# Designs tried in a protein design chat: VH-VL binders against CheF taxis protein family member MJ1615. Part 8

Target 1, 255 residues: CheF taxis protein family member MJ1615, of Methanocaldococcus jannaschii (q59010)
Amino acid sequence: MIDKSSEIARFSGKGILITPKTLEKPLLKWEKLEIILYKDKIVFEFVDKTIEVGVEDIEDVGAELPKKVIDIAKSTLEDITYHSSIIIKSKEFGNVMVGFAPETSIYGKAPIDNFLRKLFYILLNKKEVKILYNAGENSENTKWENGFLTFIKKRIKDGLVTKIEYRLVVEILDNEDSKIYDIFSNIKDVEIEEKDVDGEIEPVLKILQVKDGKDIISYLYTKDKKVRLFILRYMVILLDYKYIGILRYLQETVE

## First folded at step 4 (VH-VL; framework fv_acimtamig)

Design b64 (from a3 with heavy chain L107S)
Fold by ESMFold2-Fast, scan of step 4:
Structure b64 (fold): chain C 255 residues (1-255), chain A 123 residues (1-123), chain B 106 residues (1-106)
Amino acid sequence: as target 1 above (255 residues)
Amino acid sequence: QVQLVQSGAEVKKPGESLKVSCKASGYTFTSYYMHWVRQAPGQGLEWMGIINPSGGSTSYAQKFQGRVTMTRDTSTSTVYMELSSLRSEDTAVYYCARGWTEYSYDSYYFDYWGQGTLVTVSS
Amino acid sequence: SYVLTQPSSVSVAPGQTATISCGGHNIGSKSVHWYQQRPGQSPVLVIYDDSERPSGIPERFSGSNSGNTATLTISGTQAMDEADYYCQVWDSYTYVFGGGTKLTVL
């Protein structure tokens, strides 16, 4: 079982378990839910059951809840103005969606986003990528660099206190010239396109940034399809980058 | 410089209602949550509830649900806390305290406090 | 309902290190904040996010948080540090305070 001493994050609120079976049943209910995140596992504690899976069995984060599930909450006077979901692969049910919402809407999305920041850290930190940095029309950079996704600490002063924000970046692990590429700030557009990655045509993220008045176009490849999905979910949910290319990809490709 | 200035001391009888004000200055009023925390004589700190000055949404501690109401006036940068059906046990110093509202931060603490308002409830 | 447990009092001689504990189930997974309250005064934030000091708080104040115990440490304790100290966490949409610890410097 899970070692509770290694608890990284916890979400407390209301939740609903969604499987093909429970969607068929007329009596779906939002009930008390604790979500507990550990380094290698995630646990969903409902009143009457506990579901535990490894983080490698997390399939999606932030997918749209079915209309029936939203309607049930509205009819029972539950406040689900702010909500999210996690899809997991279970041994018993296959892919299962856990919808969750805070007890109160006063904090906006903060309770959800605070939990998801820790979850995305677990899902994205140290994942392998290939990057073509600044490879737009005016650059002749055609060489993919091998690197990893990581988070850097940003310290932001505000009055008496300093807050720490973790920012997603690409780190190139090279003994001669270690580099950090910040491709997730000052974004003007994002799309997915097919591109030659070391001899194979692969879908890649094309990220357009504006830095110091200049356009920077970078391409990011992830071998693991889920890492690409998690990056896109991270950008939409936590960075609020709701570009049409991202939204279209999520709608057409996911679920 | 951030400053929270509360209304003066009150003496009330059981069954009456209390209304305390807290005027904020030195920062953008709608960018931070405001809280009410009370302290009975010789006792510890007790959280009563929170208001978002931007939209006016509120959330109250279960113990005070149904008796407390928090409001704000953005034109005067002032928050109010009303407590009804007063009992002698409501005798306390009532503090307003500023909290964090940015969703990019996952910490919930009080960085600035008002000077406190002493409320005495006696027959 | 989440509960924070503090000792009711701690006594130290001037110049010695005072240690004030704050117990809570899996408190190490939460952010712990500490307030100092001198008699007749409003609380003052002295530590936030487990171990960070606000501007104006002396370096002799430090904090830690792991497992089931968070700790406020005051090194080289001075007479002016005599006060009540409260730990605080956010849990399930409420702000939870410890019962407070009276620090006496004699």
Scores: ipSAE 0.496, ipTM 0.771, lowest interface PAE 2.5, mean pLDDT 87

Design b65 (from a3 with heavy chain L107T)
Fold by ESMFold2-Fast, scan of step 4:
Structure b65 (fold): chain C 255 residues (1-255), chain A 123 residues (1-123), chain B 106 residues (1-106)
Amino acid sequence: as target 1 above (255 residues)
Amino acid sequence: QVQLVQSGAEVKKPGESLKVSCKASGYTFTSYYMHWVRQAPGQGLEWMGIINPSGGSTSYAQKFQGRVTMTRDTSTSTVYMELSSLRSEDTAVYYCARGWTEYSYDTYYFDYWGQGTLVTVSS
Amino acid sequence: SYVLTQPSSVSVAPGQTATISCGGHNIGSKSVHWYQQRPGQSPVLVIYDDSERPSGIPERFSGSNSGNTATLTISGTQAMDEADYYCQVWDSYTYVFGGGTKLTVL
């Protein structure tokens, strides 16, 4: 019987706790780790300790691992990606980065990507946004629409096969009607731009798409800086949109 | 840890209005949709509508459109369901339920349910 | 309007396997969820997304979904499994429940 939060996803592999204090330790090592994701919390089970935080205390996903941590992983022959990290606010340890790596190289980074898809779903689904869809060149007087982030099932052509993929979109829910804006597909460019949002100048995501030979320019705003960060991390890690402007913004934001 | 606690049983007369509350605790209130589902005596479950506690946006089943209103109070982590112009056919247990999905709006399931509020509409 | 059909009742002896069907046009293309409701109690989610079990639900509960029929299977059925079972899908901006199946364990 359901008595508490249901398990959404589990990652089994190797992990490492990263703080300024642990980085100075000569015995810093990758050790067995299970990460268990629930709808409202995440649990990191190491052999000798368990760290448990609410999802609201997840501060970042996919930040670059410190060089020392990468070097240790390579010397132990662990298969690792440079974006395999979660930063949390812990009662026991303060702000902590947890690095993680797959248990076996035979699966490559697929176990990490599968876990991160579930994690980004938790972090981004149902988050409120404001959007100016297809604003064009003279967008200064266009009205912002209120919506939220969600994921939808899409059929994607990949050579000779058609695969099912879940993609981030913006949904406007109004009574029985709902409207979907897909601003994360067919992207030609992405920038961070200062723009007027309800009388205040705010940083917004400017996304240029090309669809059926038409340029579509949309602006996306979130009040929550972490949601903006998670959107950018999602685009880089899972959508492979590595535009230089995004990478510079991410570097400056986590400074 | 997650709990949904509903208001107590009510007896109403035809033509009156009903307002049921559902107080949420043990999770981030604004991160999950809340649904209302009712069950008439000896009958099955019937979906009434959905509310996003963050922005307050709502969507109602066509059968209840024009009679139902869903609201929330973020300061008390409480959702409300009002049903007007009550009929004897509205006699039912009314449940609030938390909606969740790994995929999209159209695949939501109800992972936690309130204890139910029995509403009897009699003349 | 989309309709889910369930048998009104299913009877099984303790320790035997119970199967509860949920029929719907092209239901295999939808995500099916299952709820258990004991008399006087709130529904409890026992299966979601066709075949996934929530934490705390015994392994003897399983689900499948293909074509026009989704199925809830309870192996090694126990007296405590006696309850009403409901299937549920989304269709056309509404959430649709089956009529419910009363499982009797005798």
Scores: ipSAE 0.000, ipTM 0.426, lowest interface PAE 14.6, mean pLDDT 82

Design b67 (from a3 with heavy chain L107Y)
Fold by ESMFold2-Fast, scan of step 4:
Structure b67 (fold): chain C 255 residues (1-255), chain A 123 residues (1-123), chain B 106 residues (1-106)
Amino acid sequence: as target 1 above (255 residues)
Amino acid sequence: QVQLVQSGAEVKKPGESLKVSCKASGYTFTSYYMHWVRQAPGQGLEWMGIINPSGGSTSYAQKFQGRVTMTRDTSTSTVYMELSSLRSEDTAVYYCARGWTEYSYDYYYFDYWGQGTLVTVSS
Amino acid sequence: SYVLTQPSSVSVAPGQTATISCGGHNIGSKSVHWYQQRPGQSPVLVIYDDSERPSGIPERFSGSNSGNTATLTISGTQAMDEADYYCQVWDSYTYVFGGGTKLTVL
């Protein structure tokens, strides 16, 4: 939810939080996160801690990054209909990619597709990568998705990335938590391997999406644990990634 | 209020160079990309390139690579587009247009446009 | 090079619904934006991200995008809606525009 009448833009929602430790495990991390955007700082409120990032503490990827944070704050107070992203490099979080998506676009493909594109671009610079592909059951890949998967397989062959696991079977339920557990409680643990991929890659995980009003909540199930994933309507946070120069190279290759 | 004001009409001969300006006001100049789009008489819109006013980095459409140069002056909030080796088919209205600075090109659109600069190339 | 195809013209009576198509291979996987250009004027953004309307644009304007066709819909069409309409997407480091559709309100 965003309160436009306030002098403070407050982002309430759920999101996906990815750290380097997540790439070592068969799980995408999740945490409750509320983000409060002030004119001169961003406040990240986790369940067990609160972190403030002042504009003066942001390491600029481009000269305009600190100004962009302030401009986003102003625009959010005035109008949330824009899409924007910035990269923040902080002492506490390392590289943080922040994407803002308006509530009016939640059911459109743009916020989710944009998030997945940014996630995939960032993962290209990791030596060991596990890609969890959130796709609808009985859905066909887009031309872009097929090109990207082919590109990643080539990088594995070339020794630049050691592994990929993709295409998850996704079932969409309308707010049925008990049914979710019954469907996915038997998912086998995913193991991380350090070997080249040859031939067709089999999906190894299941993701379940549940609609909760305007929000879409994603759940990743493993044998030992239910992991809750969220796509923030207003903000997407990716931690500890390399971000510059990847987008142009990837789009040149897949488009 | 966001406003983009372009320089006046030009008449050029084949082989000459063109330089059009676009002065921005009403927003933080370095927080948005600036694009150049042209339109030949009776024809559609054609994208020429983009400049990031903050760092000055540019990217040009393949058709114009080698002939176009985009620059900016942050002290005057002005973007420039230079096109060399002019031909009669370069006769067009040239627009500057503001775009959002994002890492996803799928979200890039032009929210504010300059009034246009008519350039006539004739011998 | 990616190509967007629009009909060259569309005619509609005042008060009726006008639809303008924008065809492209797998365009449903891209974000489509629409611009209105009245004679002698600069283009104006009327729809972005397939279906979103900028502040100041009447509710009569709406958009959709699926498969190989994006559509701009204008309900209760008025004389002031007469203009050229252009669709636009991003592809391969370039911004691709459709050829434009002239809307006539008769």
Scores: ipSAE 0.000, ipTM 0.394, lowest interface PAE 17.3, mean pLDDT 59

Design b68 (from a3 with heavy chain L107A)
Fold by ESMFold2-Fast, scan of step 4:
Structure b68 (fold): chain C 255 residues (1-255), chain A 123 residues (1-123), chain B 106 residues (1-106)
Amino acid sequence: as target 1 above (255 residues)
Amino acid sequence: QVQLVQSGAEVKKPGESLKVSCKASGYTFTSYYMHWVRQAPGQGLEWMGIINPSGGSTSYAQKFQGRVTMTRDTSTSTVYMELSSLRSEDTAVYYCARGWTEYSYDAYYFDYWGQGTLVTVSS
Amino acid sequence: SYVLTQPSSVSVAPGQTATISCGGHNIGSKSVHWYQQRPGQSPVLVIYDDSERPSGIPERFSGSNSGNTATLTISGTQAMDEADYYCQVWDSYTYVFGGGTKLTVL
């Protein structure tokens, strides 16, 4: 029913366009912004300009805003208690950052998180991965399985209603059977390390989970560096997994 | 068993102020938003605003901005809605309704409603 | 401001299927919730998140949402279903209700 021209999600609030050139302008300020997400593109509608890029040109999500931009909000009394950012690819400036914040802080981070869930769905769904599930120090498992990132519907009962959450998982297609590895729940630690992936040394995500009182260590590889970045941003922003290994990697990789 | 119990019906004159209460029970009061929704006789539902009982922060529909004030008392698990400068067009049944917390996943709906408070504004 | 459009009334015979529409620009990208209000009573949530039923709501109530139209469907309609029905969405930090549809069961 949903095709690539259909609107998937919309964010309404205030935003700021950040490039090396706009950072030099004394009148840089937060202004009205609509962000419209489609399956194949994202559109940023400011009052005086519209920026449209394909989703393949999204470079980062949730990077820290420059201090100058935070200071502008303070000086103009703009409430950006909850905010996020999207970095897009530009030929003239390299990466361009769009900072955005909800019109009101009463809903906490929910308006941002709800938009970002839809965005991460677009950025991560169906992306190819290789996984070594439950392959810790004592494991004999050394063979990578090919699979895809996908989202499953989780139902959580809460009184009269059932809350629906979409959670990232790894799906392995084995003939006509599909197998799901949930490696993003009950996480105890996350690191990036170099590991042999089909004869080449590659950076991989090392995820430590606790399931039924047992430690499970899994390794996840993505050929596309941006997919790895988006997974880490998803974990920090939507799952609140702020482990030092993730934070260090994000600082080293995106700076 | 969730219950929202509102104060009784009122008759007001134009220019007066209205203050309706809504007492919550059967759940953790500070874990859910509370909303006020009104309905003029024979008309539809109209959202007025929201309060977070935990911190007391509020947000109001533009139509009521400057006339409506929402507050809460955590010791009695009660929210209040005050509407000033009443007009005959403010004649309506006023409902409190429970919503979701700031960390909900698009759960912007009302799962429990108070019984309603009829307010008649006439000269 | 975002606007939801409902027919003012729908009539069905007992046992027949009632369909109540809720029109809105690109409403399929939003979560639609439905409330039942019997005369003199408070609204009751009957469908949330497009198609989910709260505990205690009969299986004959179902919902869908795509494109520019969301739909509440009541199969095997009974006299007790006679009520006003309202659709509702969240848009730009506000809660928007449709004008309501009076369902008459003849």
Scores: ipSAE 0.541, ipTM 0.791, lowest interface PAE 2.5, mean pLDDT 88

Design b69 (from a3 with heavy chain Y108F)
Fold by ESMFold2-Fast, scan of step 4:
Structure b69 (fold): chain C 255 residues (1-255), chain A 123 residues (1-123), chain B 106 residues (1-106)
Amino acid sequence: as target 1 above (255 residues)
Amino acid sequence: QVQLVQSGAEVKKPGESLKVSCKASGYTFTSYYMHWVRQAPGQGLEWMGIINPSGGSTSYAQKFQGRVTMTRDTSTSTVYMELSSLRSEDTAVYYCARGWTEYSYDLFYFDYWGQGTLVTVSS
Amino acid sequence: SYVLTQPSSVSVAPGQTATISCGGHNIGSKSVHWYQQRPGQSPVLVIYDDSERPSGIPERFSGSNSGNTATLTISGTQAMDEADYYCQVWDSYTYVFGGGTKLTVL
């Protein structure tokens, strides 16, 4: 009893299913694809097959497409100027990458980015984190606060209109009151650093912000390692933060 | 002050071609997309297609694919819409309308419209 | 193709609140934009991104969008608000308009 009205987002365009077996297929090609996102699952509707997987089985978003797959688009004159990917753990196919691109490039990245904003909301909203806020080198603060990720509505002036952007923040629940830390805006630098998190050495995100001329250094730990990956992908894809440390980390740690 | 000024009313016979112009002023012509939207007498608005004035790339609604062509002249900040094989049901007011190039924030709307061009197709 | 449904007409007395609905399957997941078209004039954007007003649009215009219905609300309706109102969304590389609602202020 699946109600179509529970649909959160839909992407229509062209796609390609990438597995070790399909990479060796002589007639591997880009074909029509519908991606339908629900709160608890994602569905990939190709012409001749449908792949359905729970959102907990999404492994990566925005990974680089294999060169062979890009070359196929060039040889068949398929326009994939703007493209992305989702890696899933499929019951039928094991780990697979789904490459996808808009039907037309006239809208730029918009069809992809609009779909990915909804996807990142599903992947990041309410995920548990630990934060050490404003803990610069002059701070002796080693006390981590427990919280979770959420999205807030941000107004950005853009000419004659104000555009609405939903931005990732950290929310701390202190009994009945909540406190919000905005650590993903006004960023000067981002690094991955090993740090003591409640007695264990763990990789954490080190985020340097400049607010009102003051340096704010915060450390973010995620209990789920995939959440850290999704945060980094979100920053690179939707916030366009191309800091060398983030790009190096994604290259070295993502399989 | 943003202005979109369209060419004047046209009377056409079935089978002929229509070419409507839309001259933009008051902003950087190549920084915004231009759309064409029509409205038949007493009817609603119908989107026809989009052009990027910077590169001249286009995308058309499926209903008009094969009959519509959109072009631009950057030296005059003018976009053109040509509709061929006219039928009586193509009688409508044709509008040009400006759209944002920054669609990454769901800016899929029209902020300024031309005054409209009435096209009558009759025998 | 995606379809937006509007009532063909809405009547309101001067100074009262007018409410215009725009029905669409799961429209709450889309950004809804609203246009005002006075007789013999071009459309004018009055609401974008569900609830935002462009510069120059009076505060009495507001919007909302949830579930299967988006709504344009005009408080303290004036005679000058008499017009056709169109809702609009983007779907599958096309721009979809509602059929339009004629607001009569009498």
Scores: ipSAE 0.260, ipTM 0.706, lowest interface PAE 6.0, mean pLDDT 87

Design b70 (from a3 with heavy chain Y108W)
Fold by ESMFold2-Fast, scan of step 4:
Structure b70 (fold): chain C 255 residues (1-255), chain A 123 residues (1-123), chain B 106 residues (1-106)
Amino acid sequence: as target 1 above (255 residues)
Amino acid sequence: QVQLVQSGAEVKKPGESLKVSCKASGYTFTSYYMHWVRQAPGQGLEWMGIINPSGGSTSYAQKFQGRVTMTRDTSTSTVYMELSSLRSEDTAVYYCARGWTEYSYDLWYFDYWGQGTLVTVSS
Amino acid sequence: SYVLTQPSSVSVAPGQTATISCGGHNIGSKSVHWYQQRPGQSPVLVIYDDSERPSGIPERFSGSNSGNTATLTISGTQAMDEADYYCQVWDSYTYVFGGGTKLTVL
């Protein structure tokens, strides 16, 4: 008995449903789309169909539509400058990609990014992680700390007004005190590396930051592999960090 | 030191076109959006559209599609709003207002406003 | 189309607290901004992002936003606060204003 007061975010614009079948017959048509995000589900309302899935069935979030889709779509679509995608597990269609774009290009990516900030909040907030903070070659820190992903509201003075920024951080909970590790700012490089996590070799995110001319290397482990993927997508889409290898992997998978 | 200075009051007849100017000073002209908002006598605020002075791209409220055109001149830091096929219902004070180019919903508001231009449309 | 509902008028005695409501479906999921317009003058931003106050706006102005109602609160109301107040949100590529509330301090 979830009513409309549980709505977290809404995107209004143009959309397209992309399946293997759609790619075989290029009848691609951008149509009106409403995307409605709730705490536990996401709803895609097209003109003639509605697709509803639980947030656990969201598989990926793309910065852009794959090259193969764009090349086919350009022959049938209007001039679309900014676009993004969400991949879901649909009961009716299997794995599908929902492409979406703003009604107008005046705001650039902003309508997309504003919706995706709320989506990433749902996908990442309070997710469990293990972190090995500042573990470069001169560090003797070899113990993983248990924590959670969270978003903090930062206020930055700029003339007459204060700019508001929501920033992803790692929070380590102590009995009475919490520590915040900001490992997602001033990023120089990110890669996936195999590392010993409490006695077992696991893939982890290796994040290199440069702060005050010093290199800070941190390792982040997520038990849920989707959380790692969503962190990488968050960085590419909302922090303007381009992790080329991940984008290339997606393009080759669709191709 | 930010100032938005608009052109003076105008009297128009139905069917004519209106062109209002808004000259910006005290900041980098191409770093902020400019909006046009009108207010009929004794009525509320109504958003008409937006222009990006960098590049000149525009977006208009559906009600004004086909009748409104927004342009800018970067050499004079001036934006223009032209409204055609005027009706008596277009009698209003027309404001230009500055908006942030930031990509956050939190920042899609109007921080500085012009003094307003009264336009009277009557026969 | 999204609609914001405000009371047409609110009256308060000097020194008392005035509250102006702004109703909208799931408005708590949006960022709400408030403008003050004195007679014959341009609007002035008094609250942005639900509760933030621009430089130069007195501390007696505050805002909140949850559920279906956003609220502008003016504590210790003064005669100079007499004005029309408008709430505003962004929705579906447009900027939506409330109908405005006339605050009278008597």
Scores: ipSAE 0.488, ipTM 0.767, lowest interface PAE 3.0, mean pLDDT 85

Design b71 (from a3 with heavy chain Y109G)
Fold by ESMFold2-Fast, scan of step 4:
Structure b71 (fold): chain C 255 residues (1-255), chain A 123 residues (1-123), chain B 106 residues (1-106)
Amino acid sequence: as target 1 above (255 residues)
Amino acid sequence: QVQLVQSGAEVKKPGESLKVSCKASGYTFTSYYMHWVRQAPGQGLEWMGIINPSGGSTSYAQKFQGRVTMTRDTSTSTVYMELSSLRSEDTAVYYCARGWTEYSYDLYGFDYWGQGTLVTVSS
Amino acid sequence: SYVLTQPSSVSVAPGQTATISCGGHNIGSKSVHWYQQRPGQSPVLVIYDDSERPSGIPERFSGSNSGNTATLTISGTQAMDEADYYCQVWDSYTYVFGGGTKLTVL
C-alpha cells in the first residue's frame, strides 16, 4: 500500500507560535521547533506541544504579519532575527513564525528556503491554470490555453558536477505531447490586471519577461485565488522578485 | 584541475593541540564550502564540521563543540582545522573535502577530497 | 540523532551485480550520496543526489532511494570495485555517514 503520510520535508530550527497570549509576554523567545511536511498536512513539533495543520488550511506562506506584531517581535527578540513566517489561519493555533537561528548561520536562509521549495511543490504542483503566452499590446492572441503548474528538473553543467534545479513552469498537454511555458524566469515586472477569461472579466497575473532582447507579456489565470497567492509568495521568497505591485497586492489580500 | 593538498603527518601527546592545513587550487576558493572529516584506524568516516571560506562562518558537529576551530586564509586559498585537548581516541586520518554552497549543501556530496593527514596521539 | 545503517560486508562474484543498502528513517525524503574508499586512499564520490554520477564514474554505478532504504548498485562488478562504500545524508545541520560496507569481489 502507498504510504500517504510519508515525510516529504523537515525543518529543524527555531520558531514561535504567535497568539494573543504570546503577544502579552514581556519578551518573545524563539523555541526549538521541528516542522514536518507531509502530502496532506504540516506538523509543528515544539518541545511541549504538537500542532497539525491540513494543507488546505494554509492561508498564506511567508506572509507579512500585521505591522504591530512585527514591531513587537523586533523590539522583544534579542538573540534571533525575524526572517520568515508561515501564516496558518486557525482560531486554535494562530500564526507560526520561523526565525533564523545562530545554529543555521553557515547555511543562511537556505534550510528555510529548501523546506519552502518542498512546501510550494505541494501547494502548486498540478494546479490548473489558463495561460495567454506572449500576448502583449501588439498581439491578437485572445485564446486561453488550459494547463497546469508543474516543476521541471533542469540539469546544468557546472564543471565536473551536474547541478540540479527545480523550476516552476506551465505545462500544456496536446495530443500526448507536452508543451512547457517558462514564464517565471527573466522577469522584468509582475502585476495583477483584470482581463477577459473565456467571457468573464477576472483578475490575472500579468508577467513581463525579457528574452533575447524582446519583451514577452503573458497572462496567467487561476480559478483558486489561493493558488495565485502562493505563486506570488513563491516569486517573492524563492525567486526574489519584489515588485511594488506584488507587495501591495499581498499586503491587501492576506487580510 | 581541482586539488586539495593537506599538511603532513603529525605525532602529538595527549593534551596538545593539532592544526591541519588544506590548500585549495583549480577553482574559485570562496565559491564552495570546505568540510573536515576524520577516520580512526579501521573505522568509518565521521563529519567534524564545515567552513564557508567566503566570510569565514563555521558550524561544528556537536561532538567537537568547544574543541574544534576552523579558519581560512583567502590570500593563500587555505583552510585550517585546529583540534585542542587531544586524546588517544583522536588518532585518525583527517580529511578536508569540498562541498557545495548554501542552496545546494544537501544536494551534492563532497566532490573532491584532500589526501588526508595522519595524526597519531600517544604518550 | 539520525542514524544510517549499512551491512558490514557484501560479497559478489566478478561480473555479477552488487547491491549495497543504506537504511534510515524516511531516507527517501533526503538526498543520498555514496563514496568509494580503497585501502589507504581518500574517499571518492561515486553517486550524489540519490542517482546522479559525477564525471568520470562508470555507468555501471547507479543509485536509488525510496521509503526507508537507499541502494547503491554496481552492475558487472570488477575486481577494481573492491572497496569500502559509505552512504551519506544531510540532517539537522549535520552530515551523517553510514558505518560503511566492505565489498569483496571474488
Scores: ipSAE 0.499, ipTM 0.765, lowest interface PAE 2.5, mean pLDDT 83

